# Designs tried in a protein design chat: VHH binders against FYVE, RhoGEF and PH domain-containing protein tag-77 (tag-77). Part 11

Target 1, 198 residues: FYVE, RhoGEF and PH domain-containing protein tag-77 (tag-77), of Caenorhabditis elegans (x5lx76r375to572)
Amino acid sequence: KLHYAAVEFLKVQNNYVQYLKEMAVLYPEYMERFGKRVGRDLLASHNGHENVVLQIKKIMVQILPIHEMLLKEIDKVCSNWDSRYPNMSKTIGTFADFLKCCQPFLDNKADFLNKLLQLRNEDKEFDEATYMFETEVFKRGKKGAVIQQLDQVHQNFMRYKLLMLRYSEYLIDDCDEKEKAQEAIQKLENVTQAVNQK
Key: E = the ipSAE of ESMFold2; O = the ipSAE of OpenDDE; V2 = 0.75 times the mean of E and O plus 0.25 times the DockQ between their complexes.

## First folded at step 4 (VHH)

Design k44 (framework vhh_7zox_3; at its last look DockQ between E and O 0.03; V2 from the best seeds 0.00; counts 0 for: pae E 11.7 > 2, grease 26.1 > 24.2, placed apart)
Fold by ESMFold2-Fast, scan of step 4:
Structure k44 (fold): chain B 198 residues (1-198), chain A 120 residues (1-120)
Amino acid sequence: as target 1 above (198 residues)
Amino acid sequence: DVQLVESGGGLVQPGGSLRLSCVASGFTFSDYAMGWVRQAPGKGLEWVSDIYSGGSTGYADSVKGRFAISRDNAKNTLYLQMNRLKPEDTAVYYCATGWYPLEGDYFDYAGQGTQVTVSS
């Protein structure tokens, strides 16, 4: 069970890195490609303001490398797993402070959501291209719409604490790893509180 | 496992016609965009044409008006009717599936290709 809890970190982190790549790379490139097909730039500026897809991309490309590094470290823990000497807590604790990299996105999330909804309402070709992107993603086993998937940044932030709580439950009382797990949980809670209060 | 098997290539004179076929297996053919991409000697991959699962089509400017893409979902088969062929159409033609539209490197899978040579 403890090993399964550790492997769940790898699954969650891999899914999140894939999501970040979708928003940083695949969605903007899809919109550019679709724009070329219909003969107009779907990512053009409006009234001197940068397109929201490109605004989101700028932030996601900053977040992605941090989460790719975390994925690599979680993979090392799982590849060298020994339930007698569990060691996930140090990795999660070390990266807890770096999870603040999502703060610029969270600060602007409501604005991004409103701008994306407005573009989909006012620009039928933008809406059609986004719908087709969502359909391609859905065909490959994912269920989220682009708008619904914007919640993934906030949801992923909360997932680490839940995963650490599950992991900690399977640890033997009075072991070093359980103390490290409690420290990592406290760090995650501090980061979550800072984000949720502002 | 996804498989795409092309046929119908060959040698043809300038101004001639060829029809390429691609038989698909290993996925729900009717749900996916299909297309043709080609690689001319010494060049990179060039997107030629695509067809969405709903029937919408696209064509590269170089082939528009001369080539026609179609699909038969009951037979899991993609076609490319090539008319008024030019020496510049000489290439290996690959059947591909991926995200609509299929321009660039957004193919999930491609077949082994079929050689088309336009020469006198």
Scores: ipSAE 0.387, ipTM 0.733, lowest interface PAE 2.7, mean pLDDT 87
Fold by ESMFold2, look of step 5:
Structure k44 (fold): chain B 198 residues (1-198), chain A 120 residues (1-120)
Amino acid sequence: as target 1 above (198 residues)
Amino acid sequence: DVQLVESGGGLVQPGGSLRLSCVASGFTFSDYAMGWVRQAPGKGLEWVSDIYSGGSTGYADSVKGRFAISRDNAKNTLYLQMNRLKPEDTAVYYCATGWYPLEGDYFDYAGQGTQVTVSS
C-alpha cells in the first residue's frame, strides 16, 4: 500500500516526461521529416510570427531537464525503497518550487491552442502531418491528441498534490516522514493556487 | 534501426526455471524503461514486468515473487529470471521498449519473441 503509493509518483512522472519529449522533441522532428518528404517547411513562420510548434518547443525544452532530473530522483527512491523508512517526501518537497517553471506555458496555453488550430485549418499539409503524428500517439496507447496534450502541463500540477495526499494517508501519524509530507503538500498547494489564478 | 532479440525460451517441466535475455541495439539502452510482455495461445498481450532506467521494477500479480527482471546497461541486455514455472506461464515472451512507455504498454518496439512452454 505505501510502496504502491510511492510507485505511482514514478508512473506519473515517467508519463509526464514522455509528454514533454513528445511536444518538445518528437513533434517538431516529425514535422521536419514529413515536410522534407513533401517538399515543404512545415515549421516556417506563419503570418509573420514563429511557428507555434517551435514556440511550444522553446518553452518545453527549458522545463524538460528539470523534470528528467525529478524522474531520476523518484526512480532512485523507488529503487531503494524500504517501507520501514519511507522517504519520498523530501524529493517531492525539494522540487515543488521548481514546478512553477511551467508557468510560461500555462500563461500562453490558450494562445498556443488557437494558433495550432488556425494553422491546421489554413495549411492542409501541416494538418495531415499533425494527424499522422496523432495517429502514432493514439495507436501506441499514449496520451490523446496533440490538442488534448496541451492540458497535461496543468494537470500534472494537480496530480502531484493528489499523489502526496494519497501517500501521506498511508503514513503512520506523528512521524518525521508525515511531517515532511505535510510540508510538501503545502508547497504543492501554493504552486497549484498560483497556477489556477490567471 | 531499433532491434530487440530475445532468447532463452524453451520447454520446461512445472516448477522449473528459465532465464530470458533480450539484446538491444539502435538506441541508448540505459535511457529507456524496458519490459516483458507475453501472449498465451489464443489470448491477448499481458504485461509481465518492467524495469525503469534507475532500476525500479514492477510485476504483474500472477508472477510476483517468482519472476525477477534485471538489466545490464553495459551489455545492452534485459533479463527475466523465471522460477517455479506453471503451465499458465506458457506463452511467447516479448522484450519491449518505447519512448518512455506507459506502464504495461510497450507498443513502439518489440522483438520477435521467444517461446516458453511449461508442460507435463
Scores: ipSAE 0.005, ipTM 0.249, lowest interface PAE 11.7, mean pLDDT 78
Fold by OpenDDE, look of step 5:
Order: structure tokens, then sequence, then C-alpha cells
Structure k44 (fold): chain B 198 residues (1-198), chain A 120 residues (1-120)
């Protein structure tokens, strides 16, 4: 069960990195290609402001490398896993110190959502392109996948604490790893609180 | 400790309605995506619906147009309005958090479930 919990970190982090890549790279590139095909720049400025897709891209590109690094570390921990000596807590605890990189996104998420919705409502070609991206690339069978993806980035930021809580439940009481897990949980809580206060 | 407590299940006739509730505690409810999954007798876990922190919603094809998910963040409560119920909707319904759509029906926590039985 403990090993399973550890592997869950790997799955979650892998998916998280994929979500970030989709918003940082795949969606913007798709829109660019679509625009070229139809002879229109779909990423052009809108209402005198930078296109929201590019705004999202910019912020995601800053977050992605940190999460990719974490993915490598989690993978290393899982690949060398010994149930007698669990050691996920240090990795997560250390990473907690870098989660502040997500602050700019979290601060602007609501704005991004509103801008995307507005743009899709005002520009039918943009809406169509986005819809095709959602159906052809995401293939998740859900409409509004791009907006949902932004929410996913936020919730996955928040999920680290939940994952650690679950992980900690499988640890033996009074072991060193459990203490480290508690420390990691506390760090994550502190970061979460800091984000929510802004 | 994270806790999810479901309620509102019961026995109804086909075409009937139920409203499920889930009260969450032990975490900042408003920050997390929430959802409902169900398990019918002899079947695996099936995703039913989810709602994200931003308010976006999703539904399984089998329940689209019949079920409606909502949340009240002030009450830390998740809801599932189920209309036009069918016998195939019979299952234990679980409230869940920590949703990952890419790999299927993954969640971090789920409640004990509430039984929904649709039978004539």
Amino acid sequence: as target 1 above (198 residues)
Amino acid sequence: DVQLVESGGGLVQPGGSLRLSCVASGFTFSDYAMGWVRQAPGKGLEWVSDIYSGGSTGYADSVKGRFAISRDNAKNTLYLQMNRLKPEDTAVYYCATGWYPLEGDYFDYAGQGTQVTVSS
C-alpha cells in the first residue's frame, strides 16, 4: 500500500506535466497552425491586450521546468523504492519550497478563464479552433477542456498536500519518514495558505 | 483528516428523482475539484460527474441531461441532482476529490458511499 501511494505521486506528476505542456506548447501551436490554414492570426491581440492564449503560455512556460524536475526526482524515488526505507517525503518537502512559482498563475487564473470565455464568445473562428483542439488533441470526451485544464493546474497544485496526507497514512508511527512527511505537509499547507491570501 | 460523507440515497421507482449530498471536511473545499463516482453490483467503478474549483462541470454520457452536479463552497457541500432515474443507475455513489481525467477514474479521497436503488 505504501509503495502504491508512492507510485501515485509519479502518476499524478506525470499527468501534471502533461497538462502544463498542453497549455504551454500544444494549444498555442495548434492555434497558430489553425490560423495559418485559415489565413488569420488567431493569437493576435484582442481588445488592445495580448492574446490570452499567449498570456497563459508565458506563465506556463515558467512553471513547467520546475515540475519536470520534480517528475524526474519522483521517478528516481519510485525506481529505487524500498518499502523498508520509504523516502518520498524529502522530495516533496523540498519541492514545496519551489511551489511559489505557481503564484503568478494562481493569481491570474480567474482572469484567464474569463478572457478565454470572452474570446470564444466574441470570435467564432477562435472558438471553433479551440473546440477542434479540445476534440482532436485532448480526446477526453469533454467539452470545454481548455478551461477545465486551467482548473486542473490549480487543483493539482493543491493536491500535493492530499497526496502526502494519504502517503502518511500508510507510514508507521514514529518513523523518521513520518516525521518528514508531516514537515512536508506543513510546508505545503503554508504555501497553500499564502496563495489563498492573495 | 479528510472526510467525505455522502447522503440522500434510497429506493426510487424508474423515472424518479434523488438528490445526493456530500459534506467535506479536513481540507479547503473550494480549492479542489469534486466529483461523483458509482459502483454497480458486479461492475467496476464508474465516473459519473465532476465539478472543478472554477465551476466547470463534466458528465458521463450515460447521465448527461439527467444529472446535475453543483457545489456550495460556503457549506463545503457537493450535490448531485439525479432526475429520470433508470434501473441501470442503481449503484453505490461515492463523493470523491482529487480528480485526474487523463487516467480514468482516479481520485485521492472518497466517502463511504450512499446506496441508490432504482427499481419498480
Scores: ipSAE 0.263, ipTM 0.633, lowest interface PAE 1.4, mean pLDDT 89
ESMFold2 (binder alone), look of step 5: mean pLDDT 82; pTM 0.834

Design k45 (framework vhh_7zox_3; at its last look DockQ between E and O 0.04; V2 from the best seeds 0.00; counts 0 for: pae E 9.3 > 2, grease 24.9 > 24.2, placed apart)
Fold by ESMFold2, look of step 5:
Structure k45 (fold): chain B 198 residues (1-198), chain A 120 residues (1-120)
Amino acid sequence: as target 1 above (198 residues)
Amino acid sequence: DVQLVESGGGLVQPGGSLRLSCVASGFTFSDYAMGWVRQAPGKGLEWVSDIYSGGSTGYADSVKGRFAISRDNAKNTLYLQMNRLKPEDTAVYYCATGWYPLDEWSFDYAGQGTQVTVSS
């Protein structure tokens, strides 16, 4: 039970890091390769501004290293796990304030969505390339369309508080780790409120 | 062109051992979590084990203490050592990547599978 709750952090974080790599690396790379095949630069500037796929990439490459570091720390906790001395709370609590790194993406999410929809409507080859990326790389319906995946940044942030609450429920009352868990939960609540105030 | 190729299955007596291998290509193996799932005759998929890029492992309760997952990043190869095999372990075993923990049976890629049969 307690070990299962700790491992859930690892599984969730691993999948989120993979999502960030998909959006930061795989999608732009796929669009470039598809574009070369059809003789188009699908990532060319639009309306005098950088292509929205590249704008998303720039933000995701800033977020990714923070989450890769968190993944490595969670992995260390799980690899050395001893249920007699549970110790996930410090790792999550230490990283809680850094999780605001998602704010630049969230501030621009509505704009990114609108620009993606507009490009897909106005540029048939961009639309076809995005569709093919969705079907060839997102082969299972669990990932959803690229546009629906923009919600993953916010949804992932909410997952840390839920994971901490579940982990804390399995801890022995009146122990040091449960106190640290409540501190981490409070930090996550504070960061969640700051992020949601936009 | 992601490819996962399983091998090492076969017929074994109860109490015996097998070692499964999965050779991966078409992606950066060392960056991805890998896992094993199995499908017994007439049943759905069952998660068996996984291993993360940092070395953390997980096991289904039914195989804990009997199976050991490992990886060799230099050879792009995933392994499953299966000891003290039981007739209940009879299944086609698939290696997989692209794992989503909230749907334990969800994965982006899986191989063709290798048959393990435990019978006298």
Scores: ipSAE 0.006, ipTM 0.302, lowest interface PAE 9.3, mean pLDDT 81
Fold by OpenDDE, look of step 5:
Order: structure tokens, then sequence, then C-alpha cells
Structure k45 (fold): chain B 198 residues (1-198), chain A 120 residues (1-120)
């Protein structure tokens, strides 16, 4: 069960990185290609502001490398797993210090959602392109809207604490890993609280 | 400790309605996406609906237009209004948090479940 809990970190992180890539790379590129086919720049400025897709891209591109690094570290831990010496806590605890990189996204998420909804409402070609992206690219057992994808990014940010809580439940009391897990949980809690206060 | 407690299940006739509730504790409820999954006899876990912290919702195709998910953050409670119930809706319904889309759905935490039986 402990090994299973550890592997869950890997699964979650793989999906998280995929979510980020979809918003940072796949969605913008899809819109660009679609625009070319219809003879319109769908990523052009709207209402005097930078296109929201590009705004999201800019933020996601900054976050993605950090999460890719974490993915590699989690993969290493899982690949070299020894149940006698569990060691996921250090990786997650260290990463907790870097989660602040997500703050700009979290601070602007609501704005991004509103802008996307507005743009889809005002530009029918943009809406159609986005819909096709949602139906053609989002093939993960659930066809989610782009706005839901943004929420998923937020959700996965919050999931680290839950994963650590579950992980810690399978650890022996008073072991070194248990202490490290508690420290990691506390760090994650501090980060999430800090984010919520803004 | 994280705890999710479902209620509201029961036996209903086809076309009937039920409202499920889930009370959450042990975490900041408002910060997390919440959802419902179900398991019918002899079948695997199936995602039903979810609601994110921002209020966006999703539904399985099988329940769209019939089920409505909502949340009350002040009460740490998740709801599922189920209308026009069908025999194929018969399952144990679980309140859950922390999931990712896979071939087979999984979640970080779920309750003990509440039985929903739709039968004539």
Amino acid sequence: as target 1 above (198 residues)
Amino acid sequence: DVQLVESGGGLVQPGGSLRLSCVASGFTFSDYAMGWVRQAPGKGLEWVSDIYSGGSTGYADSVKGRFAISRDNAKNTLYLQMNRLKPEDTAVYYCATGWYPLDEWSFDYAGQGTQVTVSS
C-alpha cells in the first residue's frame, strides 16, 4: 500500500505535466493552425488586450519546467523504491518550496476564465476552434472544457497535500520518513494558505 | 484526518428522484474539487460528476441533463440531485476528492458510499 501511494505521486505528476503542456503548447498551437485554415488570426489581441490564450501560455511556460523537474525526481524515487526505506517525503518537501511559482497563475485564474468565456461568446470562430480542440485533444476518459483544464491545474496544485496525507497514513509512527512527511505536509499547508490569502 | 460521509441513498422507482449529500472534514473543503463516482454490481468504478473550487462542473454523458452537482462551502457539503432515475443508475455512490482521468478512475479520498437502487 505504501508503494502504491508512492506511485500515485508519479501518476498525478505525469498528468499534471500533461495538463500544463496542453495549455502551454497544444492549445495555442491548435488555435494558430485553425486560424491559418480559416484565414484569421485567432490569437490576435482582443479588446485592446493580449489574447487570453497567449496570457495563459506565458504563465504556463514558466511553471512547466519546475513540474517537469519534479516529475523526474518522483520517477527516480519510484524506480528505486525500497519499502524498507521509503523516501518520497524529502522530494515533496523540497518541491513545496518551489510551488510558489504557481502563484501568478492562481492569482489570475479567475480572470483567465472570464476572458476565455467572453472571447468564446464574442468570437464564434474562436469558440468553434476551442470546441474542436476540446473534443479532439482531450481524450483522457473525460472530455473537459478548456476552462475545466485551468481548474484542473489548480486542483493538482492542491492535491499534493492530500497525497502526502494519504502517504503518511501508511508510514510507521515515529520513523524518520514519518517525520519528514509531516514536515512536507506542513510546508504544503503553508503554501496553500499563502495562496488563498491573496 | 480526511473524512467524507455520504447520505441520501435509497430505493426508488424508475423516474424517481434522490438527493445525495456528502459532508467533508479534515481539509479546507472550499479549496478542493469534489465529485461523485459510482460502482454498479459487477462493474468498475465510474465517474459521475465533479465540481471544482471555481464552480465549474462536469457530468458523465450517461447522467447529463438528469443529475446536478452543487456544493455549499459554508457547510462543507457536496450535493448530487438525481432526477429521472433509471435502473442502470443503481450503484453505490461515493463522494470523492482528488482524482485524475485514467482508464479506470481513481481518487485520493472517498467516503464509505451510499446505496442507490432504482427498481420497479
Scores: ipSAE 0.314, ipTM 0.680, lowest interface PAE 1.6, mean pLDDT 90
Fold by ESMFold2-Fast, scan of step 4:
Structure k45 (fold): chain B 198 residues (1-198), chain A 120 residues (1-120)
Amino acid sequence: as target 1 above (198 residues)
Amino acid sequence: DVQLVESGGGLVQPGGSLRLSCVASGFTFSDYAMGWVRQAPGKGLEWVSDIYSGGSTGYADSVKGRFAISRDNAKNTLYLQMNRLKPEDTAVYYCATGWYPLDEWSFDYAGQGTQVTVSS
């Protein structure tokens, strides 16, 4: 049970890192290649405003390294797992404050969504390229709907607390790890509260 | 496992024609983009042509109007009809699959290649 709860962190974190790579690297690069093929820059600025795909990319590129480091640390915990000495809480607690790196994205999420929808409506080649990107991602075992994926940043943030709560429930009472888990949960709550306050 | 097997290369005189074939196995051929990339002696890879699962085609400017890509999904086979061949077309031609649109850097799998030599 406890070990499976720990492994669930690894699965969630790996999926999130793949999502961040899609938005930071794969999607912008795909739009550049597709644009070259159709003879037009699909990521060009319009009326002096930077393309929304590039705005999202700039934020995701800052978020990605933090989550790659977290993934590496979670993987170490799972690879060296010993249920007699559970130790996930220190890793999650250490990274809790760094999760605030998603704040710039969350502050702009509604604007990014509206701009992306507008661009897809106004630019048929952009819409086709985005649809084809989504199709290629789907063929490789993921749901690649870019608009739906914009919610993943907030949803992933909420997942850490849920995972820690389940992990804590499987710990024996009065152990050191349960106290550390409660501290990590409190840190996650504080970060969530700060992020959700505008 | 994915396998791509090219054939149809050979020696041809300038102005001549060749038809390359690529037999694919190990994946659902009809669902994936297919294409051709080539490597001339002492040079890097150059994207030549591709065809999307839906039938859309692309061609490098150097071959546009002379080469025609096609696919037969019932036979899991990709073709490249090469017309009005030039000495500059001399290269090893590789069949490839990957994300549409394909390029020299983004294909997932490629075959062993087939040699095309255009010389008098």
Scores: ipSAE 0.378, ipTM 0.736, lowest interface PAE 2.6, mean pLDDT 87
ESMFold2 (binder alone), look of step 5: mean pLDDT 82; pTM 0.837

Design k46 (from c10 with T97K W99Y Y100W T105Y; framework vhh_7zox_3)
Fold by ESMFold2-Fast, scan of step 4:
Structure k46 (fold): chain B 198 residues (1-198), chain A 119 residues (1-119)
Amino acid sequence: as target 1 above (198 residues)
Amino acid sequence: DVQLVESGGGLVQPGGSLRLSCVASGFTFSDYAMGWVRQAPGKGLEWVSDIYSGGSTGYADSVKGRFAISRDNAKNTLYLQMNRLKPEDTAVYYCAKGYWPLEDYFDYAGQGTQVTVSS
């Protein structure tokens, strides 16, 4: 069971990295190329401000590399797994503080959501292009709702904590790894609270 | 079981033309956007062109006005008509399922077809 709990981290992290790539790279590129087809820049400034898709991209591009590094470290733990010497806690604990990199996104999430909804309502071609992007992503067995995907950043924090709690439950009491797991859980809790309040 | 099989590559003189074909199987071809990507010697992957299920097309600036992408849904076949070829067009050309630059498209890319533009 312990090993399966560790493997769940790999699955969750792979899914989250794919989501970040969608928002940082794929969605902006799709909108740019769709705009070329319809003869209009769909990512042009809106209401005198930078397009919300590009605002989101700027933040996601900074978050993505940190999560790609975490993915590689989790993969190493799983690839070299030995249930006699469990070692996921050091990896999660080490990266817990770096998860604060999502703070700028969470601070602006409500504003981004409102701007995206407004832009979709006011610009028919932008709305159609976004819908087509969502459809293409869904057809390939991935998540597709851009608006719902904005919740993934916050949801991912909760997933890490839940995964660590389950991992800790499967560890033998008084083992070194259980102490490290509790420390990592505390670090995740501190980051989650700091991010939610600030 | 998705399969994409490219053909039509070869050696051509600068200014010449080639038509690449890609025969698709294992999925409902008409439902998906399709595209061409290429890799020149010593370089990374470059998006060349795509075509949506509805027929709308896009082209990289480097090939716009010289290349034309098309599809035949009845034959599950994607085409790339390449005109006024330049030495810089020398690359392995890959057929890709879906919208480029989605990374998982490369998981569905075919074996590729070599295009060499040289005198």
Scores: ipSAE 0.000, ipTM 0.231, lowest interface PAE 11.5, mean pLDDT 81

Design k48 (from c10 with G98S L102F T105Y F106M Y108V; framework vhh_7zox_3)
Fold by ESMFold2-Fast, scan of step 4:
Structure k48 (fold): chain B 198 residues (1-198), chain A 119 residues (1-119)
Amino acid sequence: as target 1 above (198 residues)
Amino acid sequence: DVQLVESGGGLVQPGGSLRLSCVASGFTFSDYAMGWVRQAPGKGLEWVSDIYSGGSTGYADSVKGRFAISRDNAKNTLYLQMNRLKPEDTAVYYCATSWYPFEDYMDVAGQGTQVTVSS
């Protein structure tokens, strides 16, 4: 149903904002606190290079506010929902261009993955702290797998188009919203091409 | 249900030693961080020490060099060896597991064991 398609945007966006908070705030803070407890800085630079957790944090901190704003706008659409006047497309269309904020992460994703795997293999306290973080997140009903979740940025980007396509299918052919949905889908396609061609 | 049972507390003179034990059940002990927190009369909770699944340990500055935390995963038991005890160490000592970065003490605590350091 149309309303359920709209509500799925809210669910997907809530989950993604929680993931961004995990990577931007919770994981770095956990590693810092764990390190302080055991008397070692787990986030220290190595050979003059910044720790990968802090490199990821820097990018996620830029991405998070954009997605928090998108979440607020999606929530407004869902809270005031009237299936006679569907209005999700304007919100998604407005934010489509801002989704390019994930490009610095996608450009560096393979390097971040390799560095995290290397740290977990070479630094047993870092690995232990990461495992403990994942366990705490999982116990609180969240996904928690740091390395496996790195693909969430790309996967979330792909989800918007899929959600818009599903939403559009439930719209009446002659309504204004279906035209706006097609415009939003085209904007999402343009952003996907821009991101994937770099 | 998670069960934590502390023992080993008692009355000891300054400079003495005590060994605290905590027997855990109801969860996979080896997968969890374990720690000791204490509460002195009329004071708040103070973190004392923790030990992680891989054996990494941490200590509060007030006890560093005097206390030693250890675990026996085969027995689901946590230990705290307390040496050169001071009157300031007088407190109820609690065994705890699992914590979150925004909390100053563990999520789960047992009933505690009283340590009194007095002449």
Scores: ipSAE 0.017, ipTM 0.475, lowest interface PAE 6.8, mean pLDDT 84

Design k49 (framework vhh_7zox_3)
Fold by ESMFold2-Fast, scan of step 4:
Structure k49 (fold): chain B 198 residues (1-198), chain A 121 residues (1-121)
Amino acid sequence: as target 1 above (198 residues)
Amino acid sequence: DVQLVESGGGLVQPGGSLRLSCVASGFTFSDYAMGWVRQAPGKGLEWVSDIYSGGSTGYADSVKGRFAISRDNAKNTLYLQMNRLKPEDTAVYYCATGWYPLESAEYFDYAGQGTQVTVSS
């Protein structure tokens, strides 16, 4: 159970990194290439404002490397797993503060959603291209990674505490790792509170 | 379960034309981007052309103006009209379904058995 709780972090983090790559790289590239084929720049600025896809990309490009580093560290924990010396808590605790990197996205999420929906309503080719991209993502078995699910950033942020709580439940009482798990959980709670307070 | 069956290859002289067809089954054809990739003797896979589910097309620089990709969603069939063929077009041509950006052979999800095109006198 304990080992599988640790492996769940790897699965969750791998899925989230894939989502970030879709938003930071694949979606903008798809829109650029689709635009070339229909003879339009689907990512062009309008009324002096940068296209929302590019605004989202700018933020996601900053978030992605942090989560790629976290993925590598979680993978190391899982690949070198020894249930006698469980050690996921240090990795999660170390990265807890860095999870605040999603703050600029969360601050602008409602605006991004509104602008994206506006573009999809006003520009049929933009809408068609976005729908096709979503269909391709879904066909690759990436069920949670559809372009309209901007809530994935907030949902993933909340998942770390839940995963740590499950992990800590399977640790033996009075072990060092259980104390470290509680410290990591407290750090995640503090970060969540800081992000949610405005 | 996914099947892609190519046909239409053959031997033609330089300047000639061929029309390749690919009949797809085992998936919802109309939802997929489809493409053609080729492998010339002693070379790696080269992306030739693709068409999105909505009909937007792309072509490798080497074939622009000479080849035309199209699809018939009612027949689950992909086509490649090849005009003004050159000896350099000699290759095995594979029908592929993939994900965009499909301007690289590495974006193959499923590929057929291929059809040989030889341009020679």
Scores: ipSAE 0.006, ipTM 0.265, lowest interface PAE 9.6, mean pLDDT 82

